# VH-VL binders against TBCC domain-containing protein 1 (tbccd1): the designs that were tried, part 3

Target 1, 147 residues: TBCC domain-containing protein 1 (tbccd1), of Danio rerio (Zebrafish) (Brachydanio rerio) (a4qp31r305to451)
Amino acid sequence: PPGSRLVLMSQVCKQTLAKDSEKLNDVNIKLHRCSEAFIYLLSPLWSVTLDKCRNSTLVLGPVRTSVHIQSCENVRVVCVAGRLTIGGSFNCTIHSLTPTRPLLLPGNASLTLGPFHTQYPTLEDHMASAGLAVVPNLWNQPLLFGV
Short names: E, the ipSAE of ESMFold2; O, the ipSAE of OpenDDE; V2, 0.75 times the mean of E and O plus 0.25 times the DockQ between their complexes.

## First folded at step 1 (VH-VL)

Design c03 (framework fv_ciduvectamig_arm2; at its last look DockQ between E and O 0.04; V2 from the best seeds 0.00; counts 0 for: pae E 12.5 > 2, off the site)
Fold by OpenDDE, look of step 2:
Structure c03 (fold): chain C 147 residues (1-147), chain A 122 residues (1-122), chain B 110 residues (1-110)
Amino acid sequence: as target 1 above (147 residues)
Amino acid sequence: QVQLQQSGPRLVRPSQTLSLTCAISGDSVSSNSAAWSWIRQSPSRGLEWLGRTYYRSKWYNDYAVSVKSRITVNPDTSRNQFTLQLNSVTPEDTALYYCARESGYDYWFDPWGQGTLVTVSS
Amino acid sequence: QSALTQPASVSGSPGQSITISCTGTSSDVGGYNYVSWYQQHPDKAPKVLLYEVSNRPSGVSSRFSGSKSGNTASLTISGLQAEDQADYHCSSYTSSSTYVFGGGTKLTVL
């Protein structure tokens, strides 16, 4: 059932990785130490964690629960997510649609927040599956926590 | 070994609420590696998934579109069980109702309850 | 979502091999490898035979195998035995995070 599986993608470097809904639907994704990578995960996901990724671009399908970005550098993330948290990250750009205020944890520098602007053919269906079809976008209303 | 034991009325009048309970043994209703589903079976519609409840840091529910407006699946952590409520029933809701454990890793149902035949009749 | 399409009935003699098809759409059978098969004897709850198209849980006979091509999944029963006479149901996870079942197939062992 949703949110039960964990998929770890570690050390994806200098490559393009594209995956669709066959195995990723409602799965927890952890991206660890990705570098110079373009990663496309175009399916409804349960949660996504980016940890220690650098010089990479992540385009995600709708994330039902949360996208967490931790200790990343020069990373671009495009996502629809229930929640967005960012901590310890530098020179990162996040284009998001999120019905909750992004939570900025300590240790960030040079962050850029923008609205979600990407589209793919099954996006609407995926958003519906993730419970994010009709929600407000609070991408520009971050909360600072512990700073 | 996980076991499911169903209970509840077997006769419901039209427009009333169908209520069933599924007691869990050998597992927790709040398990993070399972979900708890209701499925019904009838000669006209075969097997039909109705909905589920599951805990992933908080409680979630998913329902089939066909019954979404009428269905509620609730957990009961104190009794380690979960329930089905189906409002405004009609004869079309007459079926053999099963509770089932949904595998968190492999997306299958095992085990199943013993089944409860619920007849909607005036 | 509409039910998956199964043949209403199939039959075979002991020792033969039979196949039951399960046809869906790109939103279920064709979109995911989360097809399961269940065996149901009279007055019993369904029992899982296969999961993820072709995997057998522990305790399930190797006579049961599964495959998938496009939007159609198939259950094959080799070395047919009298005890295999039952109803067989396919299911698939869907893009809506729900499940859809087939109409069921009655297998008669002649």
Scores: ipSAE 0.425, ipTM 0.813, lowest interface PAE 1.3, mean pLDDT 94
Fold by ESMFold2, look of step 2:
Structure c03 (fold): chain C 147 residues (1-147), chain A 122 residues (1-122), chain B 110 residues (1-110)
Amino acid sequence: as target 1 above (147 residues)
Amino acid sequence: QVQLQQSGPRLVRPSQTLSLTCAISGDSVSSNSAAWSWIRQSPSRGLEWLGRTYYRSKWYNDYAVSVKSRITVNPDTSRNQFTLQLNSVTPEDTALYYCARESGYDYWFDPWGQGTLVTVSS
Amino acid sequence: QSALTQPASVSGSPGQSITISCTGTSSDVGGYNYVSWYQQHPDKAPKVLLYEVSNRPSGVSSRFSGSKSGNTASLTISGLQAEDQADYHCSSYTSSSTYVFGGGTKLTVL
């Protein structure tokens, strides 16, 4: 059943991790305390949480529900996502395609938001399977929480 | 095991600069998993966070609004220490000053230095 | 005066439980889970008891526990002992990349 599984990737350090397996289809991903890593998860995903990651680059396949970035530093994220939320993070760059306004929680500094600009052969099929095939991109219209 | 040792004068005259030093053992001042803070304590104001320095892709500083016009926190990588400079002090700056290691991604303080009571007296 | 509100004092008898509150705003305690608690005995530096609301560092007794609801965090001390008599401080990270502290709570063990 979609969205019922959790895959935890903890302490991926100083390495490249690339996965495009159908085993990742519609799973929830938590990346925890990754550092100096390049992580490519090129499958349609249910949700993604980045927690306490630093000095890393993440390229995600389309995420059906949400990408939540919390307590990260010097991280670059490239994603297509239903919703994007960022909190407690600094010196991070997020290139996204998202049909909802990115939510900026307290604690951020030096964030850069940009449009999604990445392509891989099965991207459009993955976008369709995640329900994100033909959606508007609101990457540049963030909402500030707590004002 | 990280330990912090403070040093500096205990008496400072009004209008002068308060200068304190915190020596670090068991970690590096340039650690990418830490930040280095100064916190003071007085009977009337309790604990007050003053500012920090830390290294990630470059050196950063954050300062409390109440002191940001007068404060500087500097690292010294060659001596593995960091310093507090507080300019133009007044008797209201009389306090017990602590340095502390901040978990750079977890936002808590451990360990703390032993404390230095600084009196500003005219 | 303090950005976070704590009771000025609390008291309890040995063996009992007490709770100390720490109330802030959506820009600090309510905004994310980076609340910490510190114990301070006279003439000593503060010592961390809890971080991330409820996590105990190694070596901290399980008699100390924490929780949060809305803008209020709580420290609970069960099985009070005479050595628990101390000042207790809460702190929170803020949306401005700074820290705020509570005014402190003096715990008296009767």
Scores: ipSAE 0.007, ipTM 0.551, lowest interface PAE 12.5, mean pLDDT 87
Fold by ESMFold2-Fast, scan of step 1:
Structure c03 (fold): chain C 147 residues (1-147), chain A 122 residues (1-122), chain B 110 residues (1-110)
Amino acid sequence: as target 1 above (147 residues)
Amino acid sequence: QVQLQQSGPRLVRPSQTLSLTCAISGDSVSSNSAAWSWIRQSPSRGLEWLGRTYYRSKWYNDYAVSVKSRITVNPDTSRNQFTLQLNSVTPEDTALYYCARESGYDYWFDPWGQGTLVTVSS
Amino acid sequence: QSALTQPASVSGSPGQSITISCTGTSSDVGGYNYVSWYQQHPDKAPKVLLYEVSNRPSGVSSRFSGSKSGNTASLTISGLQAEDQADYHCSSYTSSSTYVFGGGTKLTVL
């Protein structure tokens, strides 16, 4: 069923990784310990988790449920997501389109938030597939949790 | 090939609203691959990006902090154009105003409109 | 006034190379590879020369090249020609999804 599959991308280092396959449709993605990487996952995704990633740029297709950023440093994320949560992260920049307020968990420092402003040929179809085609953008209204 | 053609009043009195229009040919104002920006140029401040409008399943606007309380950038899909409205103008708003097509995925401007010199004076 | 620092002027003779620097911060030039350069002749709108630091649009001479190190981007013009005499502006996308520009550099071809 949609949302049940997990793809783990571990230790993507010093490379550019680009994927736009239908095999990533409605998949949960976990990126773990990626460094010095440019990662493009241009498919409608179910969820994305970034854990302990450093010095990397991630450009994501629309993410139906959530993007969670944890313990990352010097990471840039460009995403459309149902929810965005950021914890334990330093010097990260997130350009997002989210219908819910970004949630800032404890441990963050030097975060920069901005609106989503990126395009690729199938983006509109992917936004519809993820249930995010017509939603407000609350990127500039973060919530602080636990502080 | 995309072309931008500007029109609007060239003389505005202080405290009034500056209004300019940019007509688009060769692309749609609702194109998912573009954003539509206003940029001004003056001898004292150089080039200043003012704001954009763009369509990504719905319309969005972004504005520079220096003008955000006074500025509106609006699309008009029926005429395939977009407008700049700048309220409460002062002589410091005297500048050459350009509209420009912004690439939506790599963040650069091409083409630019021909420019409209707007003078704010009594 | 401008957020990015450029020299006000630069000069060179035909056939020589010149370089124009553009210095910002980690929230613009240093944080992204979205630096563009524009050439502006008198009474003309700016024209894009380079985007994404070093990419040339179709029709732009290979004499124009770009690079970036840390918070500083550079435009190099090799084989300088009389028609290169113009103003050159750098621009960067920012962490706030806005743009900042440099003050512009007037190139004089001697």
Scores: ipSAE 0.000, ipTM 0.506, lowest interface PAE 17.3, mean pLDDT 86
ESMFold2 (binder alone), look of step 2: mean pLDDT 93; pTM 0.951

Design c04 (framework fv_ciduvectamig_arm2)
Fold by ESMFold2-Fast, scan of step 1:
Structure c04 (fold): chain C 147 residues (1-147), chain A 121 residues (1-121), chain B 110 residues (1-110)
Amino acid sequence: as target 1 above (147 residues)
Amino acid sequence: QVQLQQSGPRLVRPSQTLSLTCAISGDSVSSNSAAWSWIRQSPSRGLEWLGRTYYRSKWYNDYAVSVKSRITVNPDTSRNQFTLQLNSVTPEDTALYYCARGYDTEYFDYWGQGTLVTVSS
Amino acid sequence: QSALTQPASVSGSPGQSITISCTGTSSDVGGYNYVSWYQQHPDKAPKVLLYEVSNRPSGVSSRFSGSKSGNTASLTISGLQAEDQADYHCSSYTSSSTYVFGGGTKLTVL
């Protein structure tokens, strides 16, 4: 069933990783302790979690449910997502297109938010597959939760 | 439980190569949660990190700019140890040299006993 | 030439609190929450006292606490005791995947 698979990417370090496979369609992605990496996952994804990643850039295909960024430092994320949550993170830049207000959880400092700007072939098809083809962008209306 | 034991010459002549070995027990030199560093200490410069080696799908090295052209930090998986090689030494390289384990979030949790290396003729 | 700035010395009396600062730049202390503090007694290797700005390893007294604001990290020792007399060193991870240290601070317990 869609959204039932998990792909774990741990300790991707000092490398460029690019994937656009149909095998990633509707998959949950967890990126854990990646550092000094450029990661491109250009498929319609179910969810993405970044945990304890640093000094990295991530460019994601449309994410149906959520992108969750936790305990990350000096990370740039470019994404289209149903929901964006950020907690415990420092000096991160997120360029997003999301129909819901980004949720800022406790522990963040020095965050920069901007609009989604990436283009690639099949992006519009992937946005449709993820249910995000015609939605407003609330990237500039974050909600603080838990202070 | 992790122990680092240092060995190597304590006296090196100017222009020669300084070579030290750090033997590891209680952990593997190829542990993907660890990085293995050399740090020196002198009265004039304090603590100074020199370089590290670590395994994350393949071996990596990082070196301080001040020594980058002269330094090599090498692992030896078969003997569970790592070495420092510092070329073209000068009297300014006289210092107490430590090996240390960097763990997970970039701090040094175990240190060797230290080796005082004197560079003189 | 240390990359991070610490006062050369601090002093206090038993029971007092003292604070040691460690100032860097946005490419080290200001850019990461990977600041660590080390205590060094004479003729001993440094021992980790705090890591990730404020975390204490098992066995380190709660009298030791850490914080960071901008490019400056601070170590605070409360309830000062004679055994705290030692050198204290700060360290930070850098944007070049290297480490830098401060010049060290000699704490004298009067």
Scores: ipSAE 0.008, ipTM 0.646, lowest interface PAE 8.2, mean pLDDT 88

Design c05 (from c01 with heavy chain D103Y Y104S D108Y A109D I112Y; framework fv_ciduvectamig_arm2)
Fold by ESMFold2-Fast, scan of step 1:
Structure c05 (fold): chain C 147 residues (1-147), chain A 123 residues (1-123), chain B 110 residues (1-110)
Amino acid sequence: as target 1 above (147 residues)
Amino acid sequence: QVQLQQSGPRLVRPSQTLSLTCAISGDSVSSNSAAWSWIRQSPSRGLEWLGRTYYRSKWYNDYAVSVKSRITVNPDTSRNQFTLQLNSVTPEDTALYYCAREYSSGWYDFDYWGQGTLVTVSS
Amino acid sequence: QSALTQPASVSGSPGQSITISCTGTSSDVGGYNYVSWYQQHPDKAPKVLLYEVSNRPSGVSSRFSGSKSGNTASLTISGLQAEDQADYHCSSYTSSSTYVFGGGTKLTVL
């Protein structure tokens, strides 16, 4: 359907990937099996799913609906998102700004949560575009589910 | 066509240091999508993972708690191989020793194994 | 003793199905979907049969399937054949970035 485009980034390995294109505006992103990568997606995004990624750092523009982290290891994520869910993940660090409580699903170990600390040109415009410009940050109030 | 080639059988005396080598072909020991492990199989017990070495901007090692005080796993980039060094061996270290590749695309499995080296700790 | 619990032996007749269990804790089998199964014939190195609980490497028969419920993973072999007679080992990644193995199960095809 129009405006519901999915961009699959599969097996991004041993590289730095930086994108700030308007072609990523309001797009759903799935990152799958990315390894040893630095990934910067500096656009207002619709949703982001991170699945089976390892030894990688992700810096995301504001994500309107949700960031879902699943089965990841040794990954750092920096994001502004409507919702954050983390499951099945080990030794991950997430710096977030979320108006809702981060949801911790079963299977996580050695997670570090911190506040969003990143700045880039156009960030405030992107936050407004994603509906996240003037919201509280509940990063330090995670909710355990299924534990 | 990755292959792991191990050195031949070893007879080691109690209290000595065991040293084994695994030569790699078809991949690089410094490949940042692989990790290189040692696994042993005792005659009366199952498989036991001992440790790994891997390169991710720098070299890292991880070791099983049961051997952590006695074990070192080291890469040799010039010969494209890695070694196991196990100090202060006892008869309980008698086992078939395998080297194996842990690969990120298969994720947390050992996709290639060496042929195994029989190690006997006696006399 | 092994870190993961497997039955020491299992048996079946050609054409039947058998299941081998592998029980751990929330810090290994229960905590991650990184369970692998290995088949080992006499005098051979183990060979990967399944990874990530249920995924088959290229060349592995669809007769081999895997599942996990809580702290227990299971390997099911359907349509047993004589060549399936072997030792089967489970392994899991752990919260300390190590691997643990089960004691192994000897499958006898009657």
Scores: ipSAE 0.005, ipTM 0.512, lowest interface PAE 14.2, mean pLDDT 84

Design c06 (framework fv_ciduvectamig_arm2)
Fold by ESMFold2-Fast, scan of step 1:
Structure c06 (fold): chain C 147 residues (1-147), chain A 125 residues (1-125), chain B 110 residues (1-110)
Amino acid sequence: as target 1 above (147 residues)
Amino acid sequence: QVQLQQSGPRLVRPSQTLSLTCAISGDSVSSNSAAWSWIRQSPSRGLEWLGRTYYRSKWYNDYAVSVKSRITVNPDTSRNQFTLQLNSVTPEDTALYYCARDLGTYEDYYGMDVWGQGTLVTVSS
Amino acid sequence: QSALTQPASVSGSPGQSITISCTGTSSDVGGYNYVSWYQQHPDKAPKVLLYEVSNRPSGVSSRFSGSKSGNTASLTISGLQAEDQADYHCSSYTSSSTYVFGGGTKLTVL
């Protein structure tokens, strides 16, 4: 079924990883302890979790349900997502298109939020596949929780 | 010049399996630039897409939700053809069945550019 | 049973223009630029007229044009001719990696 598979990408370090495979369609992605990396996952995804990643740039295809960023440092994320949550993170920049207000959990410092400004050939197609075509962008209206 | 030639029984009894074959000439069933679809047409429902098969390093299938539990679309590379199998048919499956070359792949979505001649299948006791 | 909404019939006189609409949702017509139009004469298989909303295959007259606005795609036939009398079907790719069709529109040239 869509959204039932998990792909774990652990310790992606000092490399550029680019994937646009149909194998990633509607999967859950967890990126764990990635460092000094440029990671491009250009498929319609179900969910993405970043945990303990550092000094890295992530460019994601549209994410249907949520992008969760936890305990990251010096990370740039570019995404379209149904929901965005950020916790325990330092000096991170998120360029997003989200129909819901980004949720800022406890422990963040020095976060920069900006609008989504990127393109790739199949982006419009992937946005529709993720149910995110023609949605408002609430990137600039974050909610603070527990601070 | 791509041609699609259909064959199979024109009368199927309720609860049986409907089986049709589409023979391809002028292209390969394993072509990386095409997919191979089945579409049916009835006076009451119009055109209805049923499913497709295509090769991109491995074989893939996509099926319409309404028939997904009963349908299989299978390629046969040795005979350069593909088949439709529809299980547990009812009189509602009575329709004119077409095979088609489907240029609607994930990279390029064009639609059905070549159609077979059509096979009228009646589901009746 | 058709997923996309088309008028059942449309009519026009030779030399006039007519437009046939095809309305879906944001998960098909509105979400993708992958709308196709098919012309079907009696007792013939459908023939592709337009793909990717507005592109014409080789051999299709420039009198046939396509457009899309929001969840509605449109086929316009200008300079109507007697041989244009046929059924016209729209189709769209969907977010489920499937295709859906409209109910078809019968064009009568008066």
Scores: ipSAE 0.000, ipTM 0.489, lowest interface PAE 17.9, mean pLDDT 86

Design c07 (framework fv_ciduvectamig_arm2)
Fold by ESMFold2-Fast, scan of step 1:
Structure c07 (fold): chain C 147 residues (1-147), chain A 121 residues (1-121), chain B 110 residues (1-110)
Amino acid sequence: as target 1 above (147 residues)
Amino acid sequence: QVQLQQSGPRLVRPSQTLSLTCAISGDSVSSNSAAWSWIRQSPSRGLEWLGRTYYRSKWYNDYAVSVKSRITVNPDTSRNQFTLQLNSVTPEDTALYYCARSDFGEYLDYWGQGTLVTVSS
Amino acid sequence: QSALTQPASVSGSPGQSITISCTGTSSDVGGYNYVSWYQQHPDKAPKVLLYEVSNRPSGVSSRFSGSKSGNTASLTISGLQAEDQADYHCSSYTSSSTYVFGGGTKLTVL
């Protein structure tokens, strides 16, 4: 079923990685310990987790369920996502379009939140495929968890 | 479990090349979760990180600006070791030299025992 | 000169708490949560005490704790013991994918 496959991208380092394959449609992506990288995943995705990534820029196609950022440093994320959660992260910038309030978990410092502003061919089709074609953007209304 | 054993000449003349080897046991020099560094210690400069080598689909090096023009850190996968080569040494390069391992947490978790290198005529 | 600033020395008596600071810039200590602390006894290699600001390796006493605020990281040793007498070094990852060290702090107990 959609959302059952996991693609692990580990230790993408000092490179630019760009993928727009339909093979990534409805998959779960985990990016683990990527550094000094520019990563473009321009497909409708099921979920994305960033874990221990640093000094990297990630541009994601629409993510149906969630983008979770954990223990990342000096990372820029550009995404459309059903939900955004950020924990344990430092000096990160997230430009998002999310119909739910971003959730800030414990351990964050120096986060910058901004609106989604990018465009690529097929973005509208991908937003429809992810169930995000027409949604409000609550990027500027984060929730602090654990206060 | 990881052990680092250092070897190499302990006396080097000014203008020559300082060469040290760090032999690794308990891990692979090509482990994609590790990086292999050289650090030195002197009374005048304290601890000073010099450079590292690490494997991530290909080999990478990072070097401190202070030594970048003179330094090479090289892996040897067949012998599971890595070397420091420091060219055109001066008496200022006299120091206790350490090799060390780091992982993606960017900390030096295992250290060699140290090699005192004296640069004199 | 050392890139990170530490006091040259600190002292305390057994049972006391002491703190050692480590100050850098936004391109090292302030820019990353990759600050580590090392303990060095005479004629020994440095041993990692803390990594990623506040994490302890297995076998390191909970008396050692770490924190960071802005461009300054701190090592606190509570319940000071005679065997804590040593040199303490901080280190940070940098925006140039290098490491820098502080000048080291000599801790005298008593």
Scores: ipSAE 0.008, ipTM 0.620, lowest interface PAE 9.7, mean pLDDT 88

Design c08 (framework fv_ciduvectamig_arm2)
Fold by ESMFold2-Fast, scan of step 1:
Structure c08 (fold): chain C 147 residues (1-147), chain A 125 residues (1-125), chain B 110 residues (1-110)
Amino acid sequence: as target 1 above (147 residues)
Amino acid sequence: QVQLQQSGPRLVRPSQTLSLTCAISGDSVSSNSAAWSWIRQSPSRGLEWLGRTYYRSKWYNDYAVSVKSRITVNPDTSRNQFTLQLNSVTPEDTALYYCAREVTYYDSTGYFDYWGQGTLVTVSS
Amino acid sequence: QSALTQPASVSGSPGQSITISCTGTSSDVGGYNYVSWYQQHPDKAPKVLLYEVSNRPSGVSSRFSGSKSGNTASLTISGLQAEDQADYHCSSYTSSSTYVFGGGTKLTVL
């Protein structure tokens, strides 16, 4: 069923990885210990988790449920997501379009939040596929926890 | 100014299809800043959002889960209008039906700024 | 998913202030600043009164104001006038990209 598959991307290091395959439609993505990488996942995704990634840039297609960023350093994320949570992260920049308030969990420092402004040829189709085509953007209204 | 004008039958028999049209003036049905919604009102359920159609590079629809299996909301760009079709109606579908413009820009969104006049549809034999 | 909770009726005298509450959950009223209020006179379509919690469309009196705390949004009408007698409906955008409405509140101006 949609949202049941998990794709692990571990130790993507010193490379550019670009995927726009229908094989990633409605898939859960976990990126773990990626470093010095440029990662483009331009498909409608179910969920994305970034864990212990550093010195990397991620550009994501629309994510239906959530983007969770944990224990990352010097990472840039560009995303459209149903929910965004960030914990334990340092010097990260997130450009987002989220209909829910971003959740800032404990342990963050030097975060920069901005609006989603990126375009690619099938973006609007993917936004509709993820249920995110007609949504408000609350990127500038984060909820702080443990401040 | 934006105006929405509704038309369609006011009496539908159980198991038939309820069909209503909403004609738009003062805006385009393919506007990127709007979605076009149907909302109904009944004494038992109050106001109930049914679904929307909208244009973003292509046409899309979203529907409330309670009607999703029976509903279609379709645009007509040549006549600048959109329609509601609700299949297999029951007496529970008796309601006052409104079309409405939904504001959808990320910096101004989440409300209905113009409504049609409403059409009372009675489902009875 | 949940219908929003409003009082069925409120009443007040001309010149007084009244407040109507609208209570939801963290998936609608509590999760977003996309609460709108609609005024409906008998045999007329609803008319937007407030949007995004507290914004007024052009032509809506400053006597109407809105606020939100947690899962509860409130509409306040100050300087109550006879023409304010109407039904008032709250609405919120949801985490499913749908809308929920309150049951409506009938305002009687005594």
Scores: ipSAE 0.006, ipTM 0.528, lowest interface PAE 15.5, mean pLDDT 86

Design c09 (framework fv_ciduvectamig_arm2)
Fold by ESMFold2-Fast, scan of step 1:
Structure c09 (fold): chain C 147 residues (1-147), chain A 122 residues (1-122), chain B 110 residues (1-110)
Amino acid sequence: as target 1 above (147 residues)
Amino acid sequence: QVQLQQSGPRLVRPSQTLSLTCAISGDSVSSNSAAWSWIRQSPSRGLEWLGRTYYRSKWYNDYAVSVKSRITVNPDTSRNQFTLQLNSVTPEDTALYYCARETPYDFGSDYWGQGTLVTVSS
Amino acid sequence: QSALTQPASVSGSPGQSITISCTGTSSDVGGYNYVSWYQQHPDKAPKVLLYEVSNRPSGVSSRFSGSKSGNTASLTISGLQAEDQADYHCSSYTSSSTYVFGGGTKLTVL
C-alpha cells in the first residue's frame, strides 16, 4: 500500500546521490547522519525525515505528508511538502512550497526560509501525484513552538 | 477575455443523472496554470464548491466530501470544455449551477459562467 | 449550514464605512492567507472582489479592503455608494485542497 515502505539512507558521505526511480513513489525516506553530500530524490515521496545531517544539500521531489528536519547543521533543503517541521538545527536554508505553515520547534538558530523555485521535467506530474498540484504556499508564515 | 458558457438540461428527475457542460473561450481546458470547477448556489445551503478538474501531465480531480460518491468532473480537450455529472439526484440538488476557472496558487475563482438553474422534480 | 460564518445582513448610509466578518477555523481561514471575497448583484454570477485576503483585481475600487486576524477575515467598504448594495460572499482554501464558502451577507445601502 502507498506510504507503507521505508527506505533508510544512512551515512551518505562525500558524494552525490541522485535518484528518480518510480520505486521511490509513495515511500517514506529517512536520511541519517549524511555529510558533505548532494542528494537528489526526484520522485513523489510519502514522507522525508532528515536527522543529524551536516554540510549537505537535499533536493526533494514533492512529499505528500511531511518533511521533518532535526538536529542538522549547514544543510540546504529544497522541497514541496504537505507539512514542514524543523527542530534543533543550525545555519540551515529551506526553500519550500507548503500549503501549511512551517513549524519551528525548539533548538533552531540561524535558519533562512525561502520559496521553492526548482524545476525538473516531471515536477508538475509528481506534485499532482503527491496531492500538491493545487495548493497555496505558506513558506513565509512559520509558527514558532517553544523557541 | 476568458469566457465560460454553460449548457445542459434544466429539469432532471429524482434518481437520474444531472449533466452540464461549460464551454471555454480565451483559455485552454488543458492549461497547466488553471483548474476548472463547478459551484452551486441554493437558498438553503448558499454557495457550495463541488469539484475541479485540471491537467498536469495527466488529468486530476478534487471533489467536495459531500458529493464525492456521486460526482464526476470531466474535461474534453477536443471541444475545449468540461462537464459536471452528478448521479442519483434528489430534490436537495436543486440549485443554480456555475462553472468557474481557478488559479491554483494565488487566488480563487476569477471567471464564472452565467449559471444554470437545475430543478430536480418529478 | 455554511462552513464559514458571516452576518446575514449589514446596512449603512452613503459615505459611511461598513465591515463584514468571515469566521472559520485553523484548517481554512486561520491556516492560510487564501481568503477571497465575491460581490453578487441580483440575477448575476458572483464576481471576485478581493483575493489572498487583501489583493484587488484590476478595476476594483480602493474603497474595498480586506484583512485577517486569527480565524476571522474582514471586508471593509469605505465611502459606501448605492451600487455597493449586493450580496457579499467569503471563501477560503482548506487543508483538503478544496474551497468552502460563508453563508453570504446582504448589504443594504439606506
Scores: ipSAE 0.000, ipTM 0.505, lowest interface PAE 16.2, mean pLDDT 85

